# Ledger of designs, part 19: VH-VL binders against Eukaryotic translation initiation factor 3 subunit M (eif3m)

Target 1, 160 residues: Eukaryotic translation initiation factor 3 subunit M (eif3m), of Schizosaccharomyces pombe (q09722r188to347)
Amino acid sequence: DDEQSFAFLLEAVKMDNSTADEAVRELVQRAVNSPKYFFFDDIVTLPPVQQLEQSTLQLLGILSGGMTDDYVSWVAENHAHCQHQKFDEDAIARKMKLLTIASLATQAPNNTLSYGDVAKSLKIDENEVELWIIDVIRAGLVEGRMSQLTKTLSIHRSSY
Short names: E, the ipSAE of ESMFold2; O, the ipSAE of OpenDDE; V2, 0.75 times the mean of E and O plus 0.25 times the DockQ between their complexes.

## First folded at step 11 (VH-VL; framework fv_sutimlimab)

Design i1 (from g6 with light chain P97L; at its last look DockQ between E and O 0.85; V2 from the best seeds 0.80)
Fold by ESMFold2, look of step 11:
Structure i1 (fold): chain C 160 residues (1-160), chain A 117 residues (1-117), chain B 109 residues (1-109)
Amino acid sequence: as target 1 above (160 residues)
Amino acid sequence: EVQLVESGGGLVKPGGSLRLSCAASGFTFSTYGMHWVRQAPGKGLEWVARISYSGGSTYYLDSVKGRFTISRDNSKNTLYLQMNSLRAEDTALYYCARGYWGYFDYWGQGTLVTVSS
Amino acid sequence: QIVLTQSPATLSLSPGERATMSCTASQSVSSSYLHWYQQKPGKAPKLWIYDASSLESGVPSRFSGSGSGTDYTLTISSLQPEDFATYYCQQRSNWPLYTFGQGTKLEIK
């Protein structure tokens, strides 16, 4: 029901360029904070969204095509903006790490992504990589098989 | 494997100060938002404060705002709660909790703070 | 502030029985932001159910969670002795705050 409520809001903003500013801001806030929403190109391109503050548009651009380091740089200068807009900095940081893994997966040679490369890119201990891979698979961004023996993810499909 | 160990609780008079610490191990501390949650004796849970993964943003329960300060040192894997102007109603077991998508997936065992004359 | 009210406050049942407890929010809450914790005496709370219906690792399949909007439910299909504890619901829709229900104490009859 919550995902359906979000879907209604997204469709309403898509269908009406004159959608009230409050509804547009609610859409963006829910999207950036949501553990279930990952496809920001669909939001950033909406005309009413493009009328929002430059800092918000920069964030949506990072979520649409950036990497975790882009977010780290942005948030360091935008803590007050996040507080005012009710953007959850930790949720967005986690979302960016999942999107970064998805990007690495789509570019991995021979459809094989090493745990070492994930750990370096996310700046995490290698023993945590499988937990993040489970999350990225649950998010529907990657399909694949983990191997603790080879410390790799063998990629079947990447949706990102 | 993930461990959170609180310390620094004790007896203190109203108006006094106390600093709580939480030592984290078994995970990359700097990637998680961290929280303090308290539980008065025989009562339910009450969220107290939150600090973002980098330490750049902090949030507080209204009744402690201006009196408590949450902080972290990511190089020491340690979370802190500086508690000033303590009141009797602050008496509780204080838990350190790890944030994950808006819930608390790991908790410490708590450190008891007693505010009494 | 969103208030979470748990019912009943105390639930007295025997092993083998089905337990059902509710968490009612004063305003609509996203199911992605409604979670449950188990707490045994003298112990820290443990995450039990997240996103209203997803079981945390190591939680037995006899537990289930459901609900949406203002009404959420935790169910145990056949009680085991280790299930007797206090259960708390929690939400985060009231930015920037996190709110817990007052708890349902599940006691052995």
Scores: ipSAE 0.729, ipTM 0.891, lowest interface PAE 1.4, mean pLDDT 91
Fold by OpenDDE, look of step 11:
Structure i1 (fold): chain C 160 residues (1-160), chain A 117 residues (1-117), chain B 109 residues (1-109)
Amino acid sequence: as target 1 above (160 residues)
Amino acid sequence: EVQLVESGGGLVKPGGSLRLSCAASGFTFSTYGMHWVRQAPGKGLEWVARISYSGGSTYYLDSVKGRFTISRDNSKNTLYLQMNSLRAEDTALYYCARGYWGYFDYWGQGTLVTVSS
Amino acid sequence: QIVLTQSPATLSLSPGERATMSCTASQSVSSSYLHWYQQKPGKAPKLWIYDASSLESGVPSRFSGSGSGTDYTLTISSLQPEDFATYYCQQRSNWPLYTFGQGTKLEIK
């Protein structure tokens, strides 16, 4: 199936430094557009991927350790690139918001992340924060407990 | 509560133009990609157009390319669809829909566009 | 271009019966890109099942989705009167295009 084909493609690129450009581009496209793929360190370090154009490498770098604002700035200058490469700007934006929450969770003092900080970082209404936290937990990026009373997320684990 | 309210539909002759609007509320509009999906009377659903959250990228169904323009004003929480050179086959109920990953999690009630001579 | 074909076009059943409908893709589609909607007459579609098998909030547990590759299924274990509607599958595997199946109308016998 499609997921299996992605896995095979990824392994192929990992094993062969001379992988065709088209295959590498397909891998990157599918990865950035995927609602389930979040660990781009596995991709960005691959020699065939490093041969791609600078704009794509910048995106992958952002996905590997950047924040939402980094992506917002990047995409503002790379709409044509996204269209040409068939990068889903909205999917990536959502992905970056989840990764941003994970990053905040990792850095949160006393393993407590405030909804206010999340809202500010994501530039969303605080009333929407819980929905995003649910998504980041579903994505397996963060484990924790939400408190509507204190408007905080107690972090048990963060993988970003 | 998330709400999407379409307007601007009506009767128009072939070759005519119409501009649809979708007023969004209950969420941070500027963070979501938005779509138009249409449904001809008694028929199924057909995706028409998409605009990215920032408005920087747009995509269209082939049959409407060059005739339809999707746009948005994030300061007004409003999505638009400018329809030119309308054809009979464009007759449909036009839904505004919020994009969430690869699916549409919220829909408006639609606005009817009828193209007839 | 990926085409989704739903079967049957019309499904006539009685309350309490089990309903099964299929969505077949012309090419393999990831489960993460296959979704279902419920639409009742005169109403807008509602997201019903996402990622092939995840129920949207508010959807009764008698609904289920399954499948992989080119074949996906929506099942209702025991039909309730409110379940009679048209169901559409949808995919976005062929980004940037979004496509729907032609729908299965579930009507009361």
Scores: ipSAE 0.925, ipTM 0.958, lowest interface PAE 0.5, mean pLDDT 96
ESMFold2 (binder alone), look of step 11: mean pLDDT 92; pTM 0.938
ESMFold2, look of step 12: ipSAE 0.638; ipTM 0.869
ESMFold2 (binder alone), look of step 12: mean pLDDT 93; pTM 0.939
OpenDDE, look of step 12: ipSAE 0.922; ipTM 0.957
ESMFold2, look of step 13: ipSAE 0.647; ipTM 0.874
ESMFold2 (binder alone), look of step 13: mean pLDDT 93; pTM 0.939
OpenDDE, look of step 13: ipSAE 0.915; ipTM 0.955

Design i2 (from g6 with light chain P96A; at its last look DockQ between E and O 0.57; V2 from the best seeds 0.00; counts 0 for: pae E 8.0 > 2)
Fold by ESMFold2, look of step 11:
Structure i2 (fold): chain C 160 residues (1-160), chain A 117 residues (1-117), chain B 109 residues (1-109)
Amino acid sequence: as target 1 above (160 residues)
Amino acid sequence: EVQLVESGGGLVKPGGSLRLSCAASGFTFSTYGMHWVRQAPGKGLEWVARISYSGGSTYYLDSVKGRFTISRDNSKNTLYLQMNSLRAEDTALYYCARGYWGYFDYWGQGTLVTVSS
Amino acid sequence: QIVLTQSPATLSLSPGERATMSCTASQSVSSSYLHWYQQKPGKAPKLWIYDASSLESGVPSRFSGSGSGTDYTLTISSLQPEDFATYYCQQRSNWAPYTFGQGTKLEIK
């Protein structure tokens, strides 16, 4: 299965700093495109990954700690790179919105994240925020309770 | 509820042109990659074209490259397909489809394009 | 491009029977990029199974998907009248094109 195959590839790259360039690129491609993978610090810190092109390293940095705006700016200059590396721009765009909410949740004062702050960060209408919060909870990145009355997310846990 | 409504199909002679539209509602259109998928009468599904969420990247079936242009207007929540130099083989029901992680989770009802002499 | 070949082209069965259909790729495809759609005459296709084995919301548990590499299978354990339709497999390429198999038509005998 894909999760098991990805885990084997990740372990192979972790264990051998001389891992073939093709395998390292396959690892990165699968991670950025996967709807199920969100923890890019584990990948960006690998020595063979650090030898990849600067554009790829910039993307991994954005995925490990950036926001949606960082990705929008990056992809506008990197469409050809994404085509060559087989990076799915749409999949990454959606992943960045989920990761942005997870980052906001981790930083939220008093474990409370307003829908207004989410809407501003994602550049969406506030009436769309609950759908994205449902998606980030379904992805396992955040646990919490939504309140339509106060238009906030009360955060119990953020896994990001 | 997610809705995709295609329009602009019709009868056209070989070498002619048509412009298809797809009106989207019920979701944040500007965050999704969008696709056209066609189905010739009595035949299977054939992916035709894709456009990224921003409109910055497009991809086409080889047989339509240079003849078809996919575009979008995110301010109007509308996807387009400009079809030029139409051939009999382009006769099909054309579906608008929303991309989600590499599959198509919502489809319109299709608009029929008939190319005949 | 990756060609998906479905077999059989037509499967004629009665309600209550077990249905099995296959999708074979010309090159290895990640199971997370192999999907199935159901289409009834005059209707748009519906996403049915994603990531080779995950059922879309509202799909009955009598459906299952499996496979990896080049060989994928959709199985219906006990056919119901509403299951008679055409089923398409689909794969994504990260660079396009997205390709469909030619379909397996499941007909009532």
Scores: ipSAE 0.013, ipTM 0.622, lowest interface PAE 8.0, mean pLDDT 87
Fold by OpenDDE, look of step 11:
Structure i2 (fold): chain C 160 residues (1-160), chain A 117 residues (1-117), chain B 109 residues (1-109)
Amino acid sequence: as target 1 above (160 residues)
Amino acid sequence: EVQLVESGGGLVKPGGSLRLSCAASGFTFSTYGMHWVRQAPGKGLEWVARISYSGGSTYYLDSVKGRFTISRDNSKNTLYLQMNSLRAEDTALYYCARGYWGYFDYWGQGTLVTVSS
Amino acid sequence: QIVLTQSPATLSLSPGERATMSCTASQSVSSSYLHWYQQKPGKAPKLWIYDASSLESGVPSRFSGSGSGTDYTLTISSLQPEDFATYYCQQRSNWAPYTFGQGTKLEIK
């Protein structure tokens, strides 16, 4: 299936520094568009990937440790690139929001993340934050307990 | 509550033009990709067009390329579909839909477009 | 372009019966890219199952989705009167536009 093929592709690129450009591009495309793939340190460090164009490397860098605003700024200048490379701008935007929450969770004082801070960072209504928290938990990026009363997320674990 | 309300449908002759609108509320409109999906009378669903959250990228069904233009005004929470050179086969109920991870989690009730001589 | 074919076109059953309908893709589709919608006459489609097997909020537990590769299935363990509707599968891959199956109409026998 597609997940298996992706896994094989990733391993192939890891094992062979001379992997064909097309295969590397497919790997990157599938990774950035995937609703299940979030750990880009594993990809951005691969020698074949580092041979790609600067715009793509910038995106991968953002996905590896950047925040939502970094992506917003990048995509504003790279719409044509995304279309050409078949990068899904909306999928990546959603991914970056989840990664942003994970990042905030990792840095949260006393392992407590306020909905207000999430809303501000994601530039969304605070009433939408809980839905995003659910998504980030489902994605396995954060473990924690939501409190609607205090509008905070108690963080047990963050993988970003 | 998320709401999508389409408008602008009607009867038009072949070769004519029509502009659809979709008013969005209940969510941060500017953070979601938006779509038009149509359904001919008694038929199935057909994706028509997509616009990215920022409006910077657009995608179309092949049969409508060059004739339809999807756009959005995030300041007005509104999605648009400009339809030119309309054909009989474009007759359908046109739904506005919110994109989420490659599927459509919210739909409007649709606006009917009838192309007939 | 990935084509989704649903079977059967029409499924006639009675309340209490088990319903099974299929969605076959012309190419392999990740489960993360296969989704189902329910549509009742005169109403807009509603997201019903996403990621092949995850039920949308509000969907009864008698519904289930399964499958992988090219073959996916929606199952209703015990039909209720409100379940009679048309069901559409939908895919969005990295390489193709959004496409729908032609639908399975679940009607009361």
Scores: ipSAE 0.907, ipTM 0.952, lowest interface PAE 0.5, mean pLDDT 95
ESMFold2 (binder alone), look of step 11: mean pLDDT 93; pTM 0.942

Design i3 (from g1 with light chain P97L; at its last look DockQ between E and O 0.82; V2 from the best seeds 0.00; counts 0 for: pae E 12.1 > 2)
Fold by OpenDDE, look of step 11:
Structure i3 (fold): chain C 160 residues (1-160), chain A 118 residues (1-118), chain B 109 residues (1-109)
Amino acid sequence: as target 1 above (160 residues)
Amino acid sequence: EVQLVESGGGLVKPGGSLRLSCAASGFTFSTYGMHWVRQAPGKGLEWVARISYSGGSTYYLDSVKGRFTISRDNSKNTLYLQMNSLRAEDTALYYCARGYWGDYFDYWGQGTLVTVSS
Amino acid sequence: QIVLTQSPATLSLSPGERATMSCTASQSVSSSYLHWYQQKPGKAPKLWIYDASSLESGVPSRFSGSGSGTDYTLTISSLQPEDFATYYCQQRSNWPLYTFGQGTKLEIK
């Protein structure tokens, strides 16, 4: 299936520094668009990937440790690039929001993340925060307990 | 509550133009990609166009390329579809739909009917 | 480019019966990119199953989705009167297009 195909492709690129450009581009495209792939440190450091365009490398860097605002700034200048490379701007935007929450969770004082901080970082209404927290938990990026009373997320684990 | 309300449909002659609007509420509009999906009377669903959350990228069904233009005004929470050079085969109920992760459509409006006929 | 074919076109069953409908893709589609919608006459489609097997909020547990590759299935374990509708599968595996199956109309026998 497609997941297996992706796994094989990733391993192939890892094992061969002379991997064809087309294969590398496919790997990156599939990775950035994937709703299940979040560990971009595993890709951005690959020698064949480092041969790609600076714009793509910038995106991968953002996906590896950046925040939502970083992506917003990047994509504003790279719409044509996204279309050409078949990068899904909306898919990546959502991914970045999840990664942003994970990042905030990792940095949260006393392992407590306020909905307000999430809302500000994601630039959304606080009423939408819970839905995003559910998604980040489903994605396996964060483990924690939501409190609607205190409007906070108690962090048990964050992988970002 | 998420709401999408289409408007602008009507009867138009072949070769005519029409502009559809979709008013969005109940969510941060500017953070979601938006779509138009149409359904001819008694027929199935057909994706028509997509616009990214920022409006920076647009995509179209081949048969409407060059004739339809999808756009959005995030300050007004409104999605648009400018339809030019309309054809009989464009006759359909046009739905506004919110995109989720670029994969599927989690919320739909009730649609606005476009009828292209001589 | 990817064509989704649903079968059967019409499914006539009675309440309480099990319903099974298929969605076949012309080429492999990731389960993450295969979704189902329910549409009743005169109403807008509703997201019903996403990622091939995940039920949308509010969808009864009697519904299930399964499949991989080119073959996907929607199943209703015991039909209720409110389940009679048209069901569409949808995919977005072939960038940048979104395509729907032609639909399966589930009607009361």
Scores: ipSAE 0.823, ipTM 0.928, lowest interface PAE 0.6, mean pLDDT 95
Fold by ESMFold2, look of step 11:
Structure i3 (fold): chain C 160 residues (1-160), chain A 118 residues (1-118), chain B 109 residues (1-109)
Amino acid sequence: as target 1 above (160 residues)
Amino acid sequence: EVQLVESGGGLVKPGGSLRLSCAASGFTFSTYGMHWVRQAPGKGLEWVARISYSGGSTYYLDSVKGRFTISRDNSKNTLYLQMNSLRAEDTALYYCARGYWGDYFDYWGQGTLVTVSS
Amino acid sequence: QIVLTQSPATLSLSPGERATMSCTASQSVSSSYLHWYQQKPGKAPKLWIYDASSLESGVPSRFSGSGSGTDYTLTISSLQPEDFATYYCQQRSNWPLYTFGQGTKLEIK
């Protein structure tokens, strides 16, 4: 029901470029906080969204095309903005890690992504990489096969 | 293996103070939001406080706001709860919990018991 | 504020029986933010079901979760001795950010 409610709100903002400021801010807040929404180019390109504050637009740009260290740098300067806008910093941090893996998977040569590259990009221990890969597959962003022996992800499909 | 080990519980009089610690290991502590959840004797679970991965954002249950302070030291992989102006109703087993990115609690410590009694 | 009410408070059943317990929210709740925990006496809670219906790793397939809106259900198709525990539902909301139900104690008859 929240997924349907969010989809309805997104379509309403798409159809009416004069949408009230409160509705646009609700859309952005729900999108950035949602554990299940990942496609921020659909949000960032909306004309009423483009009228929002610079800090909000920077975050949406990071979510649409950035990497986890871009978010780490941004949030370090924007804690108060997140509190004011009701952006959940931890939810967004998780989302950025998943999006980073999906981006690495799309760019991976020979459709093979090493655990070492994931660990470096996410700034995590290699011991945690498989848990994150499970999560990115669960999110539907990547299809692939893990190999603990070779410490790689063999990518069958990436949809990010 | 993810481990969370609480300490610092004990018996304290009403109006007193206590500081709880939670030592974390087996994961990159500085990238996870952390929580305190309590359970009064014979009762259910009650969320108490959360802190973001950097420590920049904190949130509290209304009944503890202004009395309790959640904090973290990422260089020591340690979560803290400073509890001031303690009341009898704060008596509970206090759990340290790791948040799955601001959502459910995927790992819990064993809890440390706080008893507030005259 | 969202209040989660679990029913029954105590459910007394024998191994092999089917168990059903409910979690009712005072306001509509997203199923993607409703979760269940199992707690055995003297132990910390364990995440059991997340997003209303997804089983955590290692949870037996005899468990299932369902629901939407205000009404959520945890079902065990054929009880095993290790299933006797207290089950809590939990949801994430705007305020307080996290709310638990009071628990359903599933005990051996």
Scores: ipSAE 0.007, ipTM 0.525, lowest interface PAE 12.1, mean pLDDT 87
ESMFold2 (binder alone), look of step 11: mean pLDDT 93; pTM 0.943

Design i4 (from g1 with light chain P96A; at its last look DockQ between E and O 0.81; V2 from the best seeds 0.00; counts 0 for: pae E 2.4 > 2)
Fold by ESMFold2, look of step 11:
Structure i4 (fold): chain C 160 residues (1-160), chain A 118 residues (1-118), chain B 109 residues (1-109)
Amino acid sequence: as target 1 above (160 residues)
Amino acid sequence: EVQLVESGGGLVKPGGSLRLSCAASGFTFSTYGMHWVRQAPGKGLEWVARISYSGGSTYYLDSVKGRFTISRDNSKNTLYLQMNSLRAEDTALYYCARGYWGDYFDYWGQGTLVTVSS
Amino acid sequence: QIVLTQSPATLSLSPGERATMSCTASQSVSSSYLHWYQQKPGKAPKLWIYDASSLESGVPSRFSGSGSGTDYTLTISSLQPEDFATYYCQQRSNWAPYTFGQGTKLEIK
């Protein structure tokens, strides 16, 4: 099972600073490419991970607390790095959009996030916003209710 | 309504060139990775190439690497496949496909036929 | 490159019967990157099942997908006339290339 082997790999790297460089790189590659992994604080803080290239550490920092614009700027200068490390730029771009919505939800005044603000932050057409909100809710990052009448998301909980 | 419309197929001789286009509409084209997938007559599906959402990264089937170039123009919502040094085994119906989270192909065009024959 | 082998190549059944087809990978693949497509003659493929077991919108509940690692299955509990088509599995590992199985043709007996 891919998820089982990822969990074992993460635990192995957590337990020992002597984990082989190849295993550490595999952990990072699988984490950034995974459609189901979102919490990068657990990875970026690991001592063997901190020995990786600066470009990789920058990406992990963006995944742990940045926004879509941070990733767009980073990847523009790092296409070759992604190719060498086998980082899936599209998978990461999508992950950043979900994490950006989760961050906006956490910061939203009165627990209300407008579709307009989401569309602006993600640089998408506003008519696509509900599909992205559905995806962020399915990912377990946000709980809330959408309103087509007010074009808003009323936030009940944000886990990010 | 998501639509993908391919064009540019036709009959060419071995060693020739052809440029395929795919016009996209009904979605924010610049946020999706795009693919070409082909199907030889009476055969199964074969992935040919992908391009990242920004156009910054490209990936190719080994047998077409160096001969085919995938590109995109996000301002025109158009995907391209430049096909050079064509061979008989490149004969296929070529589909434009949209990649999605998890990298499956959630929308396909109807294809454009490329025939490479002497 | 990961090779996907589908079995059987052709499955001949009557409406109302249960259909089962398999997709076997040459090495372990993530179920999050294992997908199924339906294709009817003269038509483009349609995404049918994604992430091994999730049904695409509009796919009838008589379809199911299962599996992990190297072994994946598509099952139709009671065949309807519209289900007769060719089915392809497809995978994407953590890195290209993407590969498809050679297809299982489900045809009416």
Scores: ipSAE 0.579, ipTM 0.864, lowest interface PAE 2.4, mean pLDDT 90
Fold by OpenDDE, look of step 11:
Structure i4 (fold): chain C 160 residues (1-160), chain A 118 residues (1-118), chain B 109 residues (1-109)
Amino acid sequence: as target 1 above (160 residues)
Amino acid sequence: EVQLVESGGGLVKPGGSLRLSCAASGFTFSTYGMHWVRQAPGKGLEWVARISYSGGSTYYLDSVKGRFTISRDNSKNTLYLQMNSLRAEDTALYYCARGYWGDYFDYWGQGTLVTVSS
Amino acid sequence: QIVLTQSPATLSLSPGERATMSCTASQSVSSSYLHWYQQKPGKAPKLWIYDASSLESGVPSRFSGSGSGTDYTLTISSLQPEDFATYYCQQRSNWAPYTFGQGTKLEIK
């Protein structure tokens, strides 16, 4: 299936520094668009990937450790690039918001992340924060318990 | 509560133009990609157009390319579909739909009817 | 480009019966990109199952989705009166236009 093929593709690129450009591009495309792939440190460091265009490398860098605002700034200048490379701006935007939450969770004092901080960082209404928290938990990026009473997320584990 | 309300549908002659609007509320509009999906009377669903959250990228069904233009005003929480050179086959109920992760539609309006007829 | 074919076109069953409908893709589609909608006459479609097998909020547990590759299925374990509707599958692969199946109309016998 498609997930299996992606896994094979990733391994192929990892094992062969001379992997064809087309295969590398497919890997990156599938990775950035995927609703389930979040480990871009594993991709951005690959020698064949490092041969890609600066714009793509910038995106991968953002996905590896950036925040939502970084992506917003990047995509504003790279709409044509996204279309050409078949990067889904909306998918990536959502991914970045999840990664942003994960980042915030990792840095949260006393392992407590306020909904207010999430809302501010994601530039969304605080009433929407819970939905995003659910998604970030589903994505396996954060483990924790939500409190509607205190409007906080108690962090048990976070990965970014 | 998420709400999408379409408007602007009506009867138009072939070759005519029409502009649809979709008023969004109950969510941060500017953070979601938006779509138009249409359904001919008694028929199935057909995706028509997509616009990215920022409005920077647009995508179209092949048969409407060059004739339809999707746009949005995030400051007004409104999605638009400018339809030019309308054809009989464009007759349909046009739904506004919110995109989720760019691959499915989690909220739909009730639609606005566009009838193209001589 | 990817064509979704639903079967059967019409399914006539009685309340309490099990309903099974299929969605076949012309080429492999990731489960993450295969979704189902319920539509009742005169109403807008509603997201029903996403990612092939995940039930949307509010969808009864008697509904289930399964499948992989080119073959996907929506099942209703015991039909309730409110379940009679048209069901559409929908896909959007990594980079392709959004496409719907032609729908399966589940009607009361």
Scores: ipSAE 0.889, ipTM 0.946, lowest interface PAE 0.5, mean pLDDT 95
ESMFold2 (binder alone), look of step 11: mean pLDDT 92; pTM 0.938

